# Miniprotein binders against MMACHC-like protein (cblc-1): the designs that were tried, part 3

Target 1, 261 residues: MMACHC-like protein (cblc-1), of Caenorhabditis elegans (q7z144)
Amino acid sequence: EMSHAESIKRVVDQKLSSHEGFESHMFKIGSYNEAVGESSPFALPYDDSTMALLILSTPDMFDVAFRKWVVQKTMDFGSFDEVCEMVSSPIQSFLEDRLEIMSEKLRKVEENFEILHDYSMTPQRRPKILMQTCGHVAGAAFYYQPCHFQEDGVTWPPAGRMGPNLKFIGLSLHPIYGGHFAFRSVLIFPNVKIPEFCEKEPRPILTASEDVRTALEKFNYNWKDSGFRDFGNPTRRYSTTQMEFFGRPVAERWEVLRPWV
Key: E = the ipSAE of ESMFold2; O = the ipSAE of OpenDDE; V2 = 0.75 times the mean of E and O plus 0.25 times the DockQ between their complexes.

## First folded at step 2 (miniprotein)

Design u3 (from u0 with K47Y E54W E66L A70M E73F)
Fold by ESMFold2-Fast, scan of step 3:
Structure u3 (fold): chain B 261 residues (1-261), chain A 88 residues (1-88)
Amino acid sequence: as target 1 above (261 residues)
Amino acid sequence: SPEEVRKLAQLIEELADKVRELANEIAKTGDPELAEKIRELSDAIRYLAELVQWLAKEGNPEAIRLILDMLKFIAKLLEELAEKIKES
């Protein structure tokens, strides 16, 4: 039971290590389903005690693991310019390579598992899983939802600040990294049951309602400047290289990485 | 043929629905400005469905070529947006 689940997590953690910018967080599918609502279209069709692992990336994913990958690919192809020509989506390619290496090792200890990506969709074109809810349920990050910070008689958020089709959305903050992290995937193990497992409580990074509302406004209205990522006074942040990389149009991103080789 | 025009209209409606769903997902988990651009693309695609219905009614085969050119452009935009989402 728990020993098997812990063995699975150890294998995942070995291949998606914290010093290379990954975290895994265990949770039960039932805990997630309770949070989204059992009748919700986002509820997952697994037993309540089914094991799941949330995978997220931290700043070291880019600066350590991805950098090593870029250097290795440059050696493999013979030049940086050849890699640039052959690989159009470096982050995606890197993550696919790393997940495949992890999956190969993982299948030796538990061969039946599913991977849901943050971009995965159902045949009805609905997202398969709500990552921010997973983060909160697993205790990996605190998910601040706008509806929880309403106050009777106070108009919030300010009218007219969003475009006609935009929704005022929630924000997750990591206890160490603030907003300098990203949800990547969820691993589900249908044959592994962990009924006695208790998820850790998510750590509230911001406790004053006024601070939460300010963070949500920065995220929704000014997300391009990345100021929202610094709420909670994170001790580690995305590097200037990573910020520059993601700040450029896709076609121009490779040139940010040239100094690495 | 009328059957080909009808199938094209159905394809366009399906594409508009897919793009709208992608925009809704992005709005929930990420880039609100990208979500807005994708919703605008969904609206443009839906306009093409209306145009195809009009062309089927009018029997205008020359304008079908224009719609095919617009679909090729939209497919390229969808590919570029999907790649941006993956890299973000």
Scores: ipSAE 0.000, ipTM 0.211, lowest interface PAE 14.7, mean pLDDT 78
ESMFold2 (binder alone), alone request of step 2: mean pLDDT 75; pTM 0.660

Design u4 (from u0 with E13Y A16L R20W R39L S42M R46F Q53R)
Fold by ESMFold2-Fast, scan of step 3:
Structure u4 (fold): chain B 261 residues (1-261), chain A 88 residues (1-88)
Amino acid sequence: as target 1 above (261 residues)
Amino acid sequence: SPEEVRKLAQLIYELLDKVWELANEIAKTGDPELAEKILELMDAIFKLAELVRELAKEGNPEAIREILDALKEIAKLLEELAEKIKES
């Protein structure tokens, strides 16, 4: 089935291309379930050898694919202001349109698949899938968990910055993009088994514990300036427009895009 | 009345702990944009916990009003987070 799995990935990569700011990374459900624990509420009810494909976005998704989508929607609706009024969630709407186009082509090669989005929730309001764990397991990015950087006899995080029950959020860094990327979805193919597939090991982008702690502190305390995204010396970064877009309150984000039309 | 203020502070800390647990679970999605909103919520929760601690120490007769204002701020941030989840 590896030839079939590779055919599936080729179709996905053709519609969610690197030029348009997407990456896909193959992994086995069993590898993910082992990482989260088989008894965990986050374990997925599929055979260990089941094929999955992690989708993430890179800077060009916003500046190339999303920009083209905004321009096209402005033409379709007749004005930018009409798009703003009719579309409340531009990134989600864009991604749903793109995933639908991909799905129509994918169904010709493999008709049975599920899509889990990064925002997908159970009725109990838990994420259906843990994206940072998927990224690490698939070898797409390195997931830095704060608990792995505690040192005996050293107080960290600094006292007084977080409450007694509050803890640092972990951070994933991409070998090319540092923190200039986002996890978007996972495709699961219940009828495709890839037991012989071996995921690549995620490359540790930061190797010194002090650098990891600094990155986590920058992320947790100073996230608004986006400086945390530059750890690992990324070769490509989010544009000024994308930084401004995500730095604004949701209600004000459309105005950042007005110069595009 | 100082004992009643301390009991109210305890209930608010228990509520903040539950909100913190939810924020941690959402952060596991790995979406940097969603994580940024969660960090903003965590900062607000920390500031509220500090405010509650100060009010409990002072035995301030206006403590209830100040706590209610802080709770309104958290409610606003939770609504913004819900909208952000749909956007991502």
Scores: ipSAE 0.006, ipTM 0.288, lowest interface PAE 11.7, mean pLDDT 77
ESMFold2 (binder alone), alone request of step 2: mean pLDDT 85; pTM 0.820

Design u5
Amino acid sequence: SDEDVNRLAQLIHEMSTKVQELSNQIAETGDPSLAQRINELSQAMRDLATLVHELSKNGNPDAINQILTAFQEISRLMNELADRISKE
ESMFold2 (binder alone), alone request of step 2: mean pLDDT 76; pTM 0.671

Design u6 (from u5 with E14Y M15L K18M E21W F71L Q72F S75L N79L; at its last look DockQ between E and O 0.40; V2 from the best seeds 0.00; counts 0 for: pae E 7.8 > 1.5, pTM E .563 < .8, SAP 75.439 > 70)
Fold by ESMFold2-Fast, scan of step 3:
Structure u6 (fold): chain B 261 residues (1-261), chain A 88 residues (1-88)
Amino acid sequence: as target 1 above (261 residues)
Amino acid sequence: SDEDVNRLAQLIHYLSTMVQWLSNQIAETGDPSLAQRINELSQAMRDLATLVHELSKNGNPDAINQILTALFEILRLMLELADRISKE
């Protein structure tokens, strides 16, 4: 089975390549289910040894793959303004197109697989998969959870900074990219079993509790300025264009891309 | 009353439609926290639906106040999330 699993990963890696801004990480469903709890609503209904691949995007996804997609769509539609009118969700549309191209090739090697997106919801409006837990389990990124950094006698998070109605949530940091990455999808292969596979341990880039708390505060309070992404001294970062894109209201984001065409 | 319960059920349905809209924005926002925040909002709505069901079934003199408090909280959360997507 490992030979088959490796063949699957090679096909995925050819279509979701590192030089076009993608990264894949193999893990067992059982490892994820153990981490979320077997009785949790987030546990997935597959055998423990079932193969899965976590898909991340890196900075080159935006500046290389997505840019090429925008240029191609502009040619296909005849003008940039036509693309802006017809495509309301460019990142999602791009990812769906790329995953379909990948899926066409993948079906020739393994025809039975499922794709869960970071935006995939159940009918009860729960995420179908907890991406940060998945990232930690697969060894792709370290998931810093606020409850692990509480200290007796220290008031944290600071009063009044987070609305009383918003949960203070965790942050994942990548060993190369810090916060300059995103979880995108998980591919699940119900008929592929990898019982002998052992996931790598995620690297804890931030070790001082004070640094972790500062990163979590910037993530929860100031995510739009992208300052949280620079924790862990990333060697590669989102471009100024990508940061400008995500720093704008959704309705104004297409205009950031006009210089590409 | 039955009319009040029906109006609350319709409001919950509308709020569910808004949560679906918010989930469609996850890939576009660049906010890696949005999926988890939507889950918390959805949990609050499920809890509200349970309160409405119990009000219609058993009667509880405090249920209306609990439902109204939960609704105001859900609306505030939803407006905050929508504002994060729409405004700089």
Scores: ipSAE 0.367, ipTM 0.695, lowest interface PAE 2.8, mean pLDDT 85
Fold by OpenDDE base, look of step 4:
Structure u6 (fold): chain B 261 residues (1-261), chain A 88 residues (1-88)
Amino acid sequence: as target 1 above (261 residues)
Amino acid sequence: SDEDVNRLAQLIHYLSTMVQWLSNQIAETGDPSLAQRINELSQAMRDLATLVHELSKNGNPDAINQILTALFEILRLMLELADRISKE
């Protein structure tokens, strides 16, 4: 029932709130399977009407929620240096903690659910799920795929620049945050069916094919400068601290956070 | 030689470890593009491992050159990704 699906979403949104830098977007597994192809290796083995929730992070996840977590962990461990030593993957550990807290509450409403992460791999080391496709299907962020922005008689993207094993990949842009967001997880609810649910259409932020090509080129060739994130004129962006954090090697990232404690 | 195949297998193992490390680094950023690229790299590494395994069984010398070419390409891709992850 839609009422039960809404109650599930409410629990998720309460524990992963917008104020803490999270969004959840509901979609049907069948809509995702149609988008990836029913016979594709990425098709999920659930009924077409099966409820799913895409979780993404906004800039406030880092600047608000993660900051609070770092401060609390520093207090718990007694020093910042101890936290740095004990926690090798601070963002992952933070997300795991937040998902665990959410899961404990969610189990009271719906016991049967699975969590797929953006880094979840099959034994064959294929992604278990395509997050950009989920984002598009759920109407969370428009997924600009290179194949949709080819021009007749023009070879685009240029062959060979990425190397033979690296594909020129698509870019998702959020209507508010542009590229200043990340897909994190998908919750799948095998026992919850939402056959009458209709996903929102993703809003195209870029309309000119040239702008899309430029964004995709920046994302694929120049992603280090994070300039691709500013396409679509986002109203909210990653802070300077967040950009610096993600800009450093993992071993040097903790030092960016030292001023927080 | 069997020794060369073993060295190649070790190299692939090290590369796989590096790819996993890169994957973990990218998971921290939450950049879906990097995650997808690492997945592609991971698949290429598996395909390479399969080719090396087949080579070890069939002893086809032409397969060695294909494997070496694939390895150099993977290394180039890894370096490109590493350079992308390391704001050096």
Scores: ipSAE 0.104, ipTM 0.591, lowest interface PAE 2.7, mean pLDDT 86
Fold by ESMFold2, look of step 4:
Structure u6 (fold): chain B 261 residues (1-261), chain A 88 residues (1-88)
Amino acid sequence: as target 1 above (261 residues)
Amino acid sequence: SDEDVNRLAQLIHYLSTMVQWLSNQIAETGDPSLAQRINELSQAMRDLATLVHELSKNGNPDAINQILTALFEILRLMLELADRISKE
């Protein structure tokens, strides 16, 4: 029943809220399986009406939620320098902590659920779930696939370092944030069915085919400089602090955060 | 020869170990765009293993060129990912 599904989503949204840089987007496993293909190795073994929630982060995850967590850790340990000594992977530690707190609260409402991450692998070294497909199906972020932007009489993608054994891959862009967001997890609720739920269509930030092809080239050939994130001129972006934090060597990242305390 | 096929299989194992290391390092960065790159690398490694198996089964001489081409492309992407992780 949709009432139970709405209760689950409310708990998730309370612990992973929009003002703290999280979004949850409901979808049916059947919609995902149809998009990847029912016989695809990426299809998931759940009923078509099974409830799922896609979790993504927006720039406020770093600027609001992670910042609060750093400040709180500084208070708990007594100094910023102590936190730096004790916590070597701050983003990972923050996310793990937040997801565990959410999971504890969620288990009181629905005991049976699974969490899948974009980097999770099967024993055959395939992704367990295709996050871009989830984002599109759930209406969260438009997934631009190269095959949909071919033109007659134009050879594309251009000749270059993308050889025949490495695929030219698609890009998801958020309607507000462009590429300044990240897919984090999918929650799957095998005992919760939402057969009447209709997912919203994703809203594209890029509509002109030429703009899409340029963004895909930037993502596939120059992804290291992060320029692909700005396509569509999003009005909200990763902060200078977040870009600086991830731009520094791991050993130097904590110093970027010192002004927060 | 059987020794050449065995050496290629050992190389594929070594590269698979490096892919696992890269996957672990990318998870620590928290940047999901790198995860998408490691997924492509994983698929390329599976394709390479298939080509080596076909070489061992029927000795297809065209498979040697395909294997070398795939190996070059895989190494290029691995170097790009390693460079990004070492500076992160």
Scores: ipSAE 0.024, ipTM 0.461, lowest interface PAE 7.8, mean pLDDT 80
ESMFold2 (binder alone), alone request of step 2: mean pLDDT 79; pTM 0.725
ESMFold2 (binder alone), look of step 4: mean pLDDT 79; pTM 0.723

Design v1
Fold by ESMFold2-Fast, scan of step 3:
Structure v1 (fold): chain B 261 residues (1-261), chain A 89 residues (1-89)
Amino acid sequence: as target 1 above (261 residues)
Amino acid sequence: SPEQVRKLAEAIKELADLVAKTGDPELAKLIEYLARMIEWLAKEGNPEAVKLIADLLEFIAEALAKHGDPEIARKVKELAELIRKLAES
């Protein structure tokens, strides 16, 4: 069954390529369920040996794949202004198009699969999957949880007028990209069992407790300057264009992309 | 002031646009409810209502950040802080 799982991963990797800013990381549902707790509302209702693939994006997703998509859509619609008027959520539309292309090819190899997006929510307003935990389990990134470092000098932010239960949000760091990446989706293959598969251990990016605290503080207090993304000495970073795009109000984002056409 | 009410309406509109990206109809309904509370506050002049709205937005931001897109969650927290500052001025 590993041969079949590897064939599935090859198809996904062909359509969501590293050259175009994507990575896939295989894991077992049971490994994720163990990490979140079997009685947890975040546990997924699949056998422990069920195959899953975590999909994440790297800087090249925006600068290579998304840029090509914007240029193509401008040609298809006839003008950049027409695209701006007709497409309100460019990143979302791009990812939906790319995942549909991937899905068409994937169905030829394995018909039964499910896609959980990073924005997927249950009716109780909870996400269907905990992406940070998934990333750690799959060995894709190291997830720094404040609760796991409190005894090592990580401190919760002081209580303030910022709401009743203010606390540090955890941070995942990629071994190559630091914080210059994003979790995008998880593919689940209910009929594919990989009981002998062992996930790789996530590589610790920061080992000193002081560095972990500083990274979490930069992420929680100063995320707008993107300084937190540079922890771990990343070799590649989000471009100025990508940072400008996500830093602007939704209505102003398309104008950041005008120089591409 | 009318200027403060306009800024609150703009902040709520930006929040609605960000939350719409999640595809969650319950979050969309909550944002619609919050927009109606802003309308009510504008007529009553009750700053405690604005603080309540800011607290609810912070709750949504924490839920999204803990389990979803941290970038959207951070933006929602920024909007909640803006609303709090407007309530205090």
Scores: ipSAE 0.000, ipTM 0.169, lowest interface PAE 15.7, mean pLDDT 75
ESMFold2 (binder alone), alone request of step 2: mean pLDDT 72; pTM 0.615

Design v2
Amino acid sequence: SDEQVNRLAQAIHEMATLVSKTGDPSLAELINQLSRAMEDLAKNGNPDAVRQIAELFNEIAQALSEHGDPTIADRVRELAQLMHELSKE
ESMFold2 (binder alone), alone request of step 2: mean pLDDT 71; pTM 0.615

Design v3 (from v2 with Q33Y A37L M38I D40W Q52L E59F)
Fold by ESMFold2-Fast, scan of step 3:
Structure v3 (fold): chain B 261 residues (1-261), chain A 89 residues (1-89)
Amino acid sequence: as target 1 above (261 residues)
Amino acid sequence: SDEQVNRLAQAIHEMATLVSKTGDPSLAELINYLSRLIEWLAKNGNPDAVRLIAELFNFIAQALSEHGDPTIADRVRELAQLMHELSKE
C-alpha cells in the first residue's frame, strides 16, 4: 500500500537528505518499461506496479555530506595523510558508505530491495537501467533526446563533428540545478506495489528547439568547460571547490580537500 | 568499491577480447555500443568507471590498428582521450 511506500521513502530521505545533497523520486517500474519499450533489452523484469526510487546527487552532496565524510574519515584514520593512502576513490567510497548506512535503516522497514547504480551492467554487458529515462519518468529532470529536435531540411548535428560510431547523447536538466546534478542509483522494491501512484510530469526547462539544440551541442562538443550545466538558469551550482576537485587529475584530488581538515 | 571496479574491469576486458575475436561486420556495432556506454557513464559522473572504459578504448584502438580498420581505431582513440578528460570531472 501507499502508506508502506511512503514509509520506505521517508527512511531513504532521512539518510539521503536534500540538505545533504540528495533527492529521491518515486516511480513505477511499469512507467519506466513503457518508456523504454516492453520488448526492449532495457525493460526490467518486475511487475508494472513495483515501487522504485531514483536517487540524484545535487551540489550539496559534495560541500555538505562528502565534506563531513572526509572530516570523519580523517578522525577515524588518525590523519588526513592516512586517509589519502588508504582511500584511492574518495567519492565512490563516500557513496558506498552512505548507501550502506541507508540500507541498514531501510532493511528494518523493507528487507527486500535491489540497488542499481548508474554503472551497473547485465551479464551481457549492457547497462541495467537507463538513468535519463528514469529521471524523465519520475519527473525529476527533463530528458532532451536529440531525435526529438530534428528539423526537415536542416542538417543537425553539424556534419563532420561526430564520427561514424559516435552519436549525440541526450541531456537531462533539473528545474533547480540545471546540469549541476548527477544520477546515482535506483532502488527497486519487488514486494511493494504502488498501482495508485501517479508520477509527476517533468518540467520542460528549455522550451525553444533552438535552445535545446544549443544545449545538446555544448554537452556533446564542449562538455569539458561545464557550460552546458548552466542551461535553464540554475539557482544552485557546483561550488568552486567541487569544480577544482573534479578539474584535477585523479591522483591530485585529495590535496584539494586538505583545507577541510 | 574494489569489487565493483574489478567487476567492471573484467567486463571491459571480456568485451575487448570479443571485439578482437569477431573479425566480422558486427565489430562496428560493438564499437558503437561501447562509445554510447562511455558517453552515458561520463554523463552520470562515475570517474572510476570512465577511467577503466577509457583504458579499454585505447586497447581496442591498438588492436584495430594492427588487425582491423584504422579509421575506426582512430575514432576509438579519440573517444578514449575524451573519456580520460571526463575522468577529471
Scores: ipSAE 0.008, ipTM 0.195, lowest interface PAE 11.6, mean pLDDT 74
ESMFold2 (binder alone), alone request of step 2: mean pLDDT 64; pTM 0.468

Design w0
Amino acid sequence: SPELLKEVQRLADAIEKLKELVRELAKKGDPKAIEEIARLLEEISKALRELADKIAEHGNPELAKEIRELADLIEKLAEKVKELAKS
ESMFold2 (binder alone), alone request of step 2: mean pLDDT 75; pTM 0.647

Design w1 (from w0 with E36W R39Y E43F K46M E50L D53R)
Fold by ESMFold2-Fast, scan of step 3:
Structure w1 (fold): chain B 261 residues (1-261), chain A 87 residues (1-87)
Amino acid sequence: as target 1 above (261 residues)
Amino acid sequence: SPELLKEVQRLADAIEKLKELVRELAKKGDPKAIEWIAYLLEFISMALRLLARKIAEHGNPELAKEIRELADLIEKLAEKVKELAKS
């Protein structure tokens, strides 16, 4: 029933709070399966009414929650330099710690759930779940797909700008954060059925086809400069510290965080 | 088990000393020695995970958790040492 589903969401929201840079969005597996196609290799083997929660991160995840985690780990390890030596993937380690804390509390309300991460792959090297489709279905962000913005008689995207075996991919934009957010995980609750739940329609923040094509080109060709993230006039953006962190080679990223301690 | 807790505390001290040795080897060390240390750290992490499983099976899940956390730290150290050996 919906009351149980709402209780589950409340527990997740308490541990992955908006004030610490997380959002959760409820959807039905059937809504996702309809969007990807029932015969698609990306369709999930659950009843249509099965509850799922999409988890995404916002700018405050880095500047609030991750910052607190870095400070705490520095205390735990005794120095910032020790943390740098012991932890090679700080964002991943932080997210794993936070999800484990959430999972411990969640198991007290609902024992049976599965977590699919944005990096989860099948043995055939396919993503286990299409996060951008989840975002659109759950109403969290609008997924702009290239095939929906093709004009008859116009060559687009421009030829010769993609390498061999590279695909021109879609882009999701958040109504508040534009591209300053990331999909993180999907929680699936096989024993929780929400047949009467209706997802909200995602808000299209770009309506002119030319603006959408420009955003898609920036995302596919110039993603490193993060300019694509500013489409849709976002009111909140990734901080200068976060941009600098992800803009540096992996070995130099920890040094960006030294002022935090 | 007070005896097992003492052993975990001794292991924590040994790990702190090992971290210092790894740092010194990274500064001035032989690349082959650094690579060998990474191998040893991976083996120690594996052995600690097996120990944690045994301890959990004998009814001490809290101690097992502490040992798994130590194994995770050693595994991360092994990955960091591998990165240094490649450079």
Scores: ipSAE 0.000, ipTM 0.084, lowest interface PAE 25.6, mean pLDDT 81
ESMFold2 (binder alone), alone request of step 2: mean pLDDT 76; pTM 0.662

Design w2 (from w0 with E42Y S45L R49W R68L A71M E75F)
Fold by ESMFold2-Fast, scan of step 3:
Structure w2 (fold): chain B 261 residues (1-261), chain A 87 residues (1-87)
Amino acid sequence: as target 1 above (261 residues)
Amino acid sequence: SPELLKEVQRLADAIEKLKELVRELAKKGDPKAIEEIARLLYEILKALWELADKIAEHGNPELAKEILELMDLIFKLAEKVKELAKS
């Protein structure tokens, strides 16, 4: 069934291409379920050998594919201001359009698949899949969890640095892109079994505990300046436009894109 | 991420409590309570802006949309508080 799994991945990779800012990473549902715990509410109800594909975006998604989408939508609507009025979440709308194009092609090779988005939620408002754990399991990125970097008898993170409504959360780093990437979706193929498949181990980007703690602090305290994304010496980075876009309040994001049209 | 979702749930709960405080205030007209509610609305709104940006980048664009709806509710509550302060 590996040949069928490889054909599926080939179709996905053709429509969500690397030169347009996407990566896909194959993994087994059983590997993810083992990582989250079989009795966990985050465990997925599929056989251990079930095929899955993690999809993430790289810098070129924004500067190449999304930019083309914004230009096209501006032409379709007749003005940039009309697009701004009609489309409240441009990244989400772009991704939904692209996933639909991919899905149309994919159904011709494998009819039965499910898509879990990074925004997919249960009725209790928990995510349907833990993306950072999935990324680690698939070998796509290394997930640094704060609890793994505590020292006996030492208070960390530093007291008083977080706002009262914020928690100190983990960070995933990509071997090429550092923090200049985002997890987007997981495709699950219930009828495709890949028991012989072995996921690659995630590469530890930072090995010194002190460096990990510094990266986590930069992420949690200063995420808007995008400095955290540069840990691990990434060879590709978000453009200044993309960093400005995500660094701005949602209501101000469309104005960052006005120079594109 | 799971941690961000828990914070969104906590903020949603805080907003529901503020809605009840606004309803109680509408009955009594206490100026000191109006000032306190306005301050709390500002702090919650600020926290929601930070969470919306963080989640849109790292976790969940649809949850960011839900947060934006909560922010719109806060803006409406703030306008109602302003009207009460005028009276």
Scores: ipSAE 0.006, ipTM 0.292, lowest interface PAE 9.7, mean pLDDT 79
ESMFold2 (binder alone), alone request of step 2: mean pLDDT 79; pTM 0.720

Design w3 (from w0 with A14M K17Y E24W E36L E43F E50R)
Amino acid sequence: SPELLKEVQRLADMIEYLKELVRWLAKKGDPKAIELIARLLEFISKALRRLADKIAEHGNPELAKEIRELADLIEKLAEKVKELAKS
ESMFold2 (binder alone), alone request of step 2: mean pLDDT 78; pTM 0.693

Design x1
Fold by ESMFold2-Fast, scan of step 3:
Structure x1 (fold): chain B 261 residues (1-261), chain A 103 residues (1-103)
Amino acid sequence: as target 1 above (261 residues)
Amino acid sequence: SPEEVRKLAQLIEELADLVRELANWFAEYGDPELAEYIRELSDAIRKLAELVQELAKEGNPEAVKEIADLLERIAEALAKHGDPEIARKVKELAELIRKLAES
């Protein structure tokens, strides 16, 4: 029933709170499967009415929750330099810790659930779930696919800008955050059925085809400068520190965080 | 010997293509950072195929060791990002390449 689904979402939202930079968006597995195609290798083997929650992070995840985590780890390890040495992937480590805490609380309300991460893969080396399609289906963000913006007789994407066999990838834009957000995981509840739930429609953020093509090019070719994130006139943005952190090579990222301690 | 080296170069090239395909799908999730990292790994692996071909002439054990060490680091990175099967294949390639250094 919906009351049980709402109780589950409430528990998740307590541990992955908007105040700490998370959003959860409910959807039905059947809605996702319809969008990817039932015969697609990306269709998930659950009943159509099965409850799912898409989890994404907003700017405050970095500046509030992750910052607190870095400060706490510095205390636990005794120094910032020790944390830098022992933890090679700070964002992943932080998210693993937070999801574990969330899972402990969630199991008290619903014991049977699965977590699919954005990096989760099938044995055939494909993603287990297409996050951008989930975002669109759940109404969380609008997914712009390159194939919808091709024109006869026009060479696009520009030739020579990507290596051979490299795909030109789609982009999702959030109604508040533009590109200043990231999809993180999907929670699936096989024993929870929500057949009467209706997902909200995603809000179109960009309407001009040329603006969409420009955003896609910035995303694919220049993502490190974070320019793509500002499409759609976002009212909230990643901080200078977060943009600097994600724009740096992995080996240089810890030094961006030193002023926090 | 040159025949075996060419076979290994072909396998490394195929691995580079597989890793690049993986990067493209991660980018589909709106994670361009992970896609960029895997693209860099794919480029490094592709360069290794060229180096293996060059080594067929020289038989340089030090260069073979360096290639094997790089592949082991790549395997560790891939395992960390949740792909133990590709990591295992990369590690197998490192072992095969080390075998070329043995006389």
Scores: ipSAE 0.006, ipTM 0.350, lowest interface PAE 9.5, mean pLDDT 78
ESMFold2 (binder alone), alone request of step 2: mean pLDDT 69; pTM 0.574

